# VHH binders against Tubulin glycylase 3B (TTLL3B), part 23

Target 1, 358 residues: Tubulin glycylase 3B (TTLL3B), of Drosophila melanogaster (Fruit fly) (q9vm92r272to629)
Amino acid sequence: LEERMAFIEDYQQTQARSLLLYVREHQPAELISENGTIFSTTLDFALGKVKKMVRHAEHYSLDDARIKPPTPAEIVENQTFMVQSTDVLKSNAKFKVSEKVMAEYARLAGLYLDQIESLRPDYRWDGSRNLWILKPGYQSRGIGIVIRSSLDDILQWTSNNQNKKYIVQKYIERPLLIYRTKFDIRQYMLLTITDTKVSIWTYRDCYLRFSSQEFTMDDLRESIHLTNNSVQKRYKNKTNRDSRLPKNNMWSLDQFKNYLRIMGAPDGSWSKTYNGFKQNLVAVVMASLDETELLQNAFELYGCDFMLDEHYNPILIEINSTPDLSPSTEITARICPMVLKDCIRVVVDLPKNPTAAT
Short names: E, the ipSAE of ESMFold2; O, the ipSAE of OpenDDE; V2, 0.75 times the mean of E and O plus 0.25 times the DockQ between their complexes.

## First folded at step 8 (VHH; framework vhh_4orz_3)

Design j05 (from j01 with S56Y; at its last look DockQ between E and O 0.42; V2 from the best seeds 0.00; counts 0 for: grease 25.4 > 24.2, SAP .683 > .668)
Fold by OpenDDE, look of step 8:
Structure j05 (fold): chain B 358 residues (1-358), chain A 125 residues (1-125)
Amino acid sequence: as target 1 above (358 residues)
Amino acid sequence: EVQLVESGGGLVQAGGSLRLFCAASGFTFSDNAMAWLRQAPGKRREWVADITYGGYTDYADSVKDRFTISRDNAKNTVSLQMNSLKPEDTAIYFCARGPSWFDLSTGTYPYYDSWGQGTQVTVSS
């Protein structure tokens, strides 16, 4: 129940940001009409929500935010906001305000969004569609993953599938694309526990996975929005997809680096990305240590999936404790055996001889 | 059987240059990254440089701009051109197949698998 409430709040906050983003990205004259059906109170509400978010991010740790049940009045206000904002975002409903007033709202929207994005950089990856991804679990290999935009649909979906622990995550609506196609990076991480010491290892090689279809937000099918091989192997590559993309929907790191070179990416772009991997993974592991009983002389291999933004910042989207190491493509046939072999060396050889090569 | 044979080591004065070679056999050389590591007396083996199968290179900060790693797939060899050598570069240098794991907890260099006996590099002051 608490989780549900937290999600609802997050969804509503996201809706507020989405509306403000929409307002920021459009000309005031395009947003208004004399016969507009949306009231300025909707904008006021959105601004208020984001302002509260800013305050919370500045002054309060996320841990202290006991979600209080909304009052009946708040429920009504939220419902009204959701309906009106949805009309704007999905149906292009117009505001019944003057152009001057709308311009001011746009200014404020920009201001507040900049503030919250400075505090929460991850919000920069959100679009205006307020999409969420529902995963049955970390080991699902993409099976049963759905993308939804409607709060009611999401709540209903989770209610109907109670037997499966579904994780609801914000869908990244503005990912970096390669030739108009969605991709992620599979990065391997090894955790070892020796003498109560936790070591985090990252593999220096990785690979990219592509969707078989061109990316579009107008179609939420898994073939477009999921990159897992287990999902994509079921689909044929679309004929209109860029010919420069691999048929097997995978790139090696070297192929990606080559692409970066061709595209004129700044020097050090990969280094930046890789460092970002490290930072993200350390943060996640550290966050989980308090909750995890440390087993002595244990190790675990993880497949970590990252997306990139336009600045090549990595976004951690999933950690898999039992990554697929099957040689399904020439890319995985090369890297997977090496990863396994190298894992054994770290786990078995290194402890025996700390000076031994791994 | 995977074999790596290092050569080219020797005694050199500070500021001098050496070129190390490694001959690889027993695996598809062109499909694998290669690396150089070194081990000074009483110290842990440390990563020096690596080169991917595609020819992308990376270097330890201590050798950056002084050392150059290269490979010849036709000959199954990897080389390390060492310029502006310093006494601190004195070590046994090993050829390795890579890449491998990097330890984020300790901030140490990645480990690699080497099969050779190494080649001694001594830099005199």
Scores: ipSAE 0.506, ipTM 0.785, lowest interface PAE 0.5, mean pLDDT 90
Fold by ESMFold2, look of step 8:
Structure j05 (fold): chain B 358 residues (1-358), chain A 125 residues (1-125)
Amino acid sequence: as target 1 above (358 residues)
Amino acid sequence: EVQLVESGGGLVQAGGSLRLFCAASGFTFSDNAMAWLRQAPGKRREWVADITYGGYTDYADSVKDRFTISRDNAKNTVSLQMNSLKPEDTAIYFCARGPSWFDLSTGTYPYYDSWGQGTQVTVSS
C-alpha cells in the first residue's frame, strides 16, 4: 500500500508540473477564452503543489520521505484538480481569466519550474503529458511494455497483472532526436571481481539504435517509442522517414560523431556525454555493491542503454545482464565480436600481466 | 611473437615538428587499440594519445591540439604527428597496444598489454 500511495503522490505531483509546463509552452492569449471553463483555482493548486515540492526538496529529511494517507478533503481537492487539469492538457479547455492575469501565472509557472528543476535536474525530462512506462518485472525483452497516461488506467493495469510485478517508471518525454527519430545508445560495461577488488571497465566503442518511425507523443505505439532491437525488428521503416537515417536502424559511434559535427554541436560534446556514461555507471555499480552479494573471482558483461537529452546529457535507461551480442547488422557484426574478444583479453590476460602503463 | 618497433625520434628545436612511427607485427593489428605513451627522465610513464580499432582518438590535455595520432591498418602502422614541440615533451616515446576497455577502478586507464622499446625525442631551446 505504501508503494501504491507513493506512486499516486508522484503522479499527482507530476500532473501539477505538467500543467505548469503546458502554461510555459504557450502564449497567454492561446490559453484563455471568454467562454473558458477552467478557473484560476486550478493554477493556484498547481503552483501550491510545486512550491511545496521545492520546500520539501530544499529541506528533505529521510523521516519526511514517508507517505501519509490523504484526508478525505485532500482526496476531493486532488480529484478536482486532476479533472480540471486533464481537461486543459487533453481537451484544450481554456482558462476564464484576463490575458494580464494569465501572463502573471505564466511568469510564476516559469519561476517555480526553474526552482524545482535546479533542485531535481531529472525533472527537466518531463513534458506536459504525464506519461508513464509499465514494464513486466521478469519479461523485459520489450514484450508487454506499455505506455499510459491515465492514473486510473495505470492502477487498473497493475491490479489486473499482479502476477507479473510491473515496474512503473516516468516516461522521458523530451529525448534528443536525430532527424525527428528516437534512439538510444548501447554501451558495454565489464565488471571484474577478485578477492578484495572490483574493477569497472567501459568499452571505448558503442552504437546507436533507432526507432523505425518518426517520434510523436500523439501516438504511443511501441514501434515509435521502444528502440529495443527485439521490438524494432518486427517493423518496417516508415516511407516518409528521413533518408539520412540508416536503413538497418543502427549507427556506429563514428556516424554519430559525424552527425554532431554537421549539426554544429559544441566542441567536446561527445567527451562530455561519454564522461557522463562513466560517471553514471560507476555510481550505479557502487550503489549495487552496498546492496548485494557479489560472486568472488568472476566477471560479468553488461549492455547499458542510454538516451540523451537536448543538451547531450546522458540518461541511463537500463543495464542488461544478458546483452545480445549477435551480429545483426554490419555495425554489430564489427563491435560485438570485438567486445567479446576484448573481454577475454582482460579476464584471462590480466592475472598474467597485473600492471599496465597509462 | 608480438613486436612493436618505434622510429622517427630525434633532436628537434622548440616549436618544431616531428613524426613518430610504430611498426607492428605478430598480431591482428586492426583488432587493437594503439597508443603512444612517454617517459621523461626520472618521471613515471604517462599516457599521450591513443586510437581505437575503429579510429576514435583521444589525447592527454597536455598535448591536445598539438599532437595527432593516426593508424594505417593496411601497413600495420600507427603514427604520432607532434607539432609545436616544447622542452617538456622531451621523453622516450613508447608504442602500445591493448583491448578497447577503459579501466575506471585502478587508475590504469586505458588498459594496454604490450609495448615497444621506445624512441627518444629531445626538444631543445
Scores: ipSAE 0.543, ipTM 0.788, lowest interface PAE 1.0, mean pLDDT 83
ESMFold2 (binder alone), look of step 8: mean pLDDT 81; pTM 0.813

Design j06 (from j01 with S105L; at its last look DockQ between E and O 0.50; V2 from the best seeds 0.00; counts 0 for: grease 25.4 > 24.2, SAP .722 > .668)
Fold by ESMFold2, look of step 8:
Structure j06 (fold): chain B 358 residues (1-358), chain A 125 residues (1-125)
Amino acid sequence: as target 1 above (358 residues)
Amino acid sequence: EVQLVESGGGLVQAGGSLRLFCAASGFTFSDNAMAWLRQAPGKRREWVADITYGGSTDYADSVKDRFTISRDNAKNTVSLQMNSLKPEDTAIYFCARGPSWFDLLTGTYPYYDSWGQGTQVTVSS
């Protein structure tokens, strides 16, 4: 129950931020009408919600993450806000305010968004569509990953499928795109356990996987949004696709680095990204080690999937314990055998070379 | 069986140049990352430059724009061109090789599993 209430609060907070992003993204004149149906109190509510989020983020402790049930008055206020904000975001409903008043709201929206994003940098990945991704658990049979925007649909889905256990995560609406196309990065990670040492390794090479279609949030189909090779190999590339994109939908790391140079990315952008991979992976692995039993003289190879934001910061999406190492393209024909050979070298070498890590 | 033999060290005046070579044998050279590290008297070993199996290079800040690492997979050699040398570059320079892993918990630089005996570089001022 507490999980559902926490999600509903997260959804409502995200709706408030989505409305403010929508206001910031448009000219004030585009948002208003003399016949508008949306009250300025809807904007006041969104601003107030974000201001409260800023105060909680500044005061946050693990114990302060508790969710209090809303009062009946708060329920009505939230329902009114959700209806009005949805009309704006989904139906292009207009505000009944003057252009001067709307311009002031746009200024305040920018201010409050800057405040919360400085405290919660992951909020920079959100857009104005309040999209969520639903992922099946281990027991999912034939039910795939879906992306939904409606709170009612999400709650109905989870209620109808309680025995199947779904994970609901905020969808990243502002990923870095290459030639208007979504991609992810497959990064290999190795865990090794010897008599004397537990080590976490990242591979120094990786590859990019592109979707077959141009990115849009107006169409939520998997061929656009799920860059997994297992998904994309079932689809044909868009006919008028940018010719600079790879026909086999993969780039080597060198091709990506060349792209970064062409686009004028700051020197060291890849190093920053790779350091971010390391930080994310250490945090996740160290947390999971407290909950697992380690086998002596064992190793585990993982496929880790990252996206990037517009500032080249990594976003960890998934860690797969059964990565596919079979070559499917010229790119994987190069890296996959190397990962395996290098994995065996480390596993064989570590008992013999206690100082080799330095 | 694995052998890494450095050469090209010596005495040079500040502002001068040297080119170091590392001859590799006993392993598949093209499958390995190769590196140069150095150790000045009384100091810890310092990472200098690295070149991946694919040819991508990286350098310590102290040597950027002055040093160039390169590899010749046909001759099984890695080289370090050292320009604009400073007295602070005085050290024993070691060639190293390794698989393409980075140790996240203990590593300041990539993992290397084999090393040469080193070649002395002395920069006089």
Scores: ipSAE 0.643, ipTM 0.861, lowest interface PAE 0.8, mean pLDDT 83
Fold by OpenDDE, look of step 8:
Structure j06 (fold): chain B 358 residues (1-358), chain A 125 residues (1-125)
Amino acid sequence: as target 1 above (358 residues)
Amino acid sequence: EVQLVESGGGLVQAGGSLRLFCAASGFTFSDNAMAWLRQAPGKRREWVADITYGGSTDYADSVKDRFTISRDNAKNTVSLQMNSLKPEDTAIYFCARGPSWFDLLTGTYPYYDSWGQGTQVTVSS
């Protein structure tokens, strides 16, 4: 129940940001009508929510955010906001305000969004559709993953599937695309525990996975929005997809670097990305250590999936225990055996010879 | 048995250049990444450069833009072109097999399990 409440709050906050983003991205004249059905109070509400978010981010750690149950009045206000904001975002409903007033709202929207995005950079990846991805677990390999926009749908979905621990995550609506196609990067991580010492290892090689379809937010099918090989192998590549994309929907790191070169990416773009991998993974692992009983003399291999933003910053989207190491493609046929061999070296050989060349 | 044999080391003046070679045998060379490591007296062995099986390269910050790693799969060799050498580059240089796992917490050097006897590089001031 607490988790549900937290999600609802997050959804509503996201809706507020989405509305403000929408307002920021459109000309004031396009947003208003004399016969508009949306009132300025909706904008006020959105601004208020984001302002509160800013304050919270500045003064409180995420851990201190005790979610208080909303009052009946707040519930009504939230409901009204959700309906009106949805009308704007989905149906292009217009505001009944003057152009001058709308311009001011747009200015404020920009201001508050900049503030919150400065404090929460991940919010920059959000679009205006308030989409969420529902996963049955980190090991689902894409099975049972659904994308939803409606709060009611999400809540109903989770209620109907109580037997499955579903994870709800914000869907990244503005990912970096390659030739208009969604991709992620599979990065391997090894955790070892030796003599109560935890080590986190990253593999220097990785590979990219592509969707078989061109990316579009107008169609939320898994073939478009999921990149897992287990999912994509079920679909044929569309003929309209860019011919430069691989037929097997995978690139090696070298192929990706070549692409970056061709595209004129800044020098060091990959280094930046990889460093981002390291930072993110350390943060996640360290955050989880407090919650996990450390097994002595244990190791675990993980497949970590990252998306990129337009600046080549990585976004961690999933960590998979027991990742698929099958040689399903030429790419995986090469990297997977090597990863396994190198795992054995770290787990078996390193402890035997600590003075080995590190 | 995996064998790596380094060559090309020697004495060179600061600002000079050397090219190191490594001959590999005992494994499918084209399927493996290769690396150069070095160990200065009294210091830990450190990673210098690596090259993936596909030819992607990476370098330690200390040697970036001065050193170039390359490979010849037909000859089962990996090379290290060292330009603008500095006294600080003085070390025994080792050829190693494979991309290594990088330890994020201790953060200094990847782990390698196979290397040769090394070749001495001495840079005089």
Scores: ipSAE 0.569, ipTM 0.811, lowest interface PAE 0.5, mean pLDDT 90
ESMFold2 (binder alone), look of step 8: mean pLDDT 82; pTM 0.818

## First folded at step 9 (VHH; framework vhh_4orz_3)

Design k01 (at its last look DockQ between E and O 0.47; V2 from the best seeds 0.00; counts 0 for: pae E 3.6 > 2)
Fold by OpenDDE, look of step 9:
Structure k01 (fold): chain B 358 residues (1-358), chain A 126 residues (1-126)
Amino acid sequence: as target 1 above (358 residues)
Amino acid sequence: EVQLVESGGGLVQAGGSLRLFCAASGFTFSDYAMAWLRQAPGKRREWVADITYGGSTDYADSVKDRFTISRDNAKNTVSLQMNSLKPEDTAIYFCARGPSWFDLSTGTYTEYYDSWGQGTQVTVSS
């Protein structure tokens, strides 16, 4: 119940940001009409929500434990806002305000969005569609993953599938693309627990996975929006996809670095990305340690999936225990066996010889 | 026994080029990352470049766009092509076997290498 409430709040906050983003990205004249059905109160509400988010982020930890149940009045206000904002975002409803007033709202929207995005960089990935991805809580390899925009649909989906634990995650609507195609990076992480000491190991090598289709938000099919090989192997590459993309929908790290050079990426872009991997993984592991009983003399291999923003900052989208290590492509045929072999170095050889190569 | 033997060092004028070689033996070469490090007189050993078993390369900022690391798994060799050499590049250059995993608790690159050659002297005259 608490999780549900937290999600609803997050969804509503996201809706507010989405509306403001929409306002920021359009010309004021395009958003208004004399016969407009949306009033300024909707914008005020959105601004207020984001402002509260900023304050909370500045002074408090955005912890779900701090979520208070909404009052009856707040529930009504939120419902009204959701309806009105949805009309704007999905049905292109217009605001009944002057152009001057709308321009001011656009200014404020920009201001507040910049503030919250400075505190929560991940919000920069959000679009105006307020999309969420629902994943099974077990290793599904892409099976059963759905993308939804409607709060009611999401809640209904979770209710209908009570036997399955689902994870609801904000869908990244503005990913960095390569040749107009979605991609993620698979990074391996090894956790070892020895004598109550947790060690986090990151693998030196990684690889990229591509969608078989050109990216578009107008079509939410899995072939476009999922990058897992288990999903993509079911689809043929679209003919209109850029010819520079690999047929097997994977790049080695070297190939990616080459791409960065070709694109004129700043020096150190990969280093930045990789450091970001480390920081994110450490943060996630540390956050989980309080909740997990540590087994002594244990190890676990994880596949960590990252997306990038336009500045090559990574965002963690998924951590998979017991990742698929099948040699399904030329890329994985090389890296997966090596990862396994190299795990032995850390888990077996290192304890026997602390000076052993890892 | 792991053995790394460097060669190709020497005296060169500023702006010149050298190519260093490292011959590896005693282990499955293709399974390991390799690196070049250097140590100038009176200075600490510093990382120059590395190459993963998959061929991915990385360079220190000081040598970026001038140096190129490569490997030949069939010959068990790693090479360092050094172009546009500067007096500041004068050092003993070492070949090292690198890690596949980074321990995030450890902060220095030099600690990741477990095997070293004897080094080869590179002297760049002004």
Scores: ipSAE 0.609, ipTM 0.826, lowest interface PAE 0.5, mean pLDDT 90
Fold by ESMFold2, look of step 9:
Structure k01 (fold): chain B 358 residues (1-358), chain A 126 residues (1-126)
Amino acid sequence: as target 1 above (358 residues)
Amino acid sequence: EVQLVESGGGLVQAGGSLRLFCAASGFTFSDYAMAWLRQAPGKRREWVADITYGGSTDYADSVKDRFTISRDNAKNTVSLQMNSLKPEDTAIYFCARGPSWFDLSTGTYTEYYDSWGQGTQVTVSS
């Protein structure tokens, strides 16, 4: 119950932020009508929710693990907010306020969003749709994954599938797109464990995987939103897909670097991205090692999946302990054998040569 | 059996340019990352630049925008174009081969390199 209540609170906080993002995205005149059905108290509630989030982050307080049930009055207030905000976000319902009043709400929305985003930069990846991805706990290769926007649907889905132990996480609504198409980056990581140290290695080559269809938030089908090769190989590329994208839905790193050059990305964008991969992976591994027992004289190969934001910052999506290294395209036919060969070279060849760094 | 032979070193005036070459033999060159490292008198070897088997490059901050590493898999060579040379670039430059992993604790490929050339001297005079 504690997990369920924590998720419901997280969902409601995200709904409040989604409403304020929607307000920031639009001119005040677009949001109002004299015949509007949405109360200004819906905006007051959203602002109050985000203000509380800012106060918690500003005070550096830890999340309170003692979650208590809401009072009946709080339940009604939350329900009213959810209904009204959903009407705005999904049905383009209008506020019944003056343009001057709406402009002041827009100013406050921008202020509070900027405050929380400066304290939690990852919130910049959220959009106005309050989407969540539901993953079965038993596997991560895209099987059984769904994307939902409705709190009731999410709760009903997880209740109907409790034996599968679903993981629910916020969907990243604003990924970097290439030719209007979603992609991710497969990055390999190696852990080597000796009696004296654990070493974390990142491979210097990687590859991109594309969706078979153009990205749109109006359609939540897996063929658009799940970039895993195991999912995408079940779908044909749509005819209206940009012809510059690869038919096999994969790019080498060199092809991505060429794209960055053509699009005028800042010099050093790939170096920044790759350093971000390293930083994310070190943080995750260090946290995991503190919790686990180490097997001495061992190595572990992982497949790590990243997306990028509009500034080429990496977003770690998952780390796979059993990466598929079978060649499926000419891209994987080149890189996958090299990753395996280079694993052996690290284990066998490195002890023979002292480093220049002493 | 693995051989790496550097050439192209010499004396050059500050602000000048040199191009170093490394001829590789005794292994499948296209399977390896290649690097240039250097050692100044009285100092430890330091990483200068590397290039993966797929052609992706990286550079030390001290040489960024002045040096360019490249490889020719048809000729089994790696080269280092060195522009705007400074007296602190004076060192013996070594060609090395290794796998394409980064050790995140050190931030360098020098721990991964399993074979080295004899080196070529570069001397930059003011």
Scores: ipSAE 0.251, ipTM 0.651, lowest interface PAE 3.6, mean pLDDT 80
ESMFold2 (binder alone), look of step 9: mean pLDDT 84; pTM 0.848

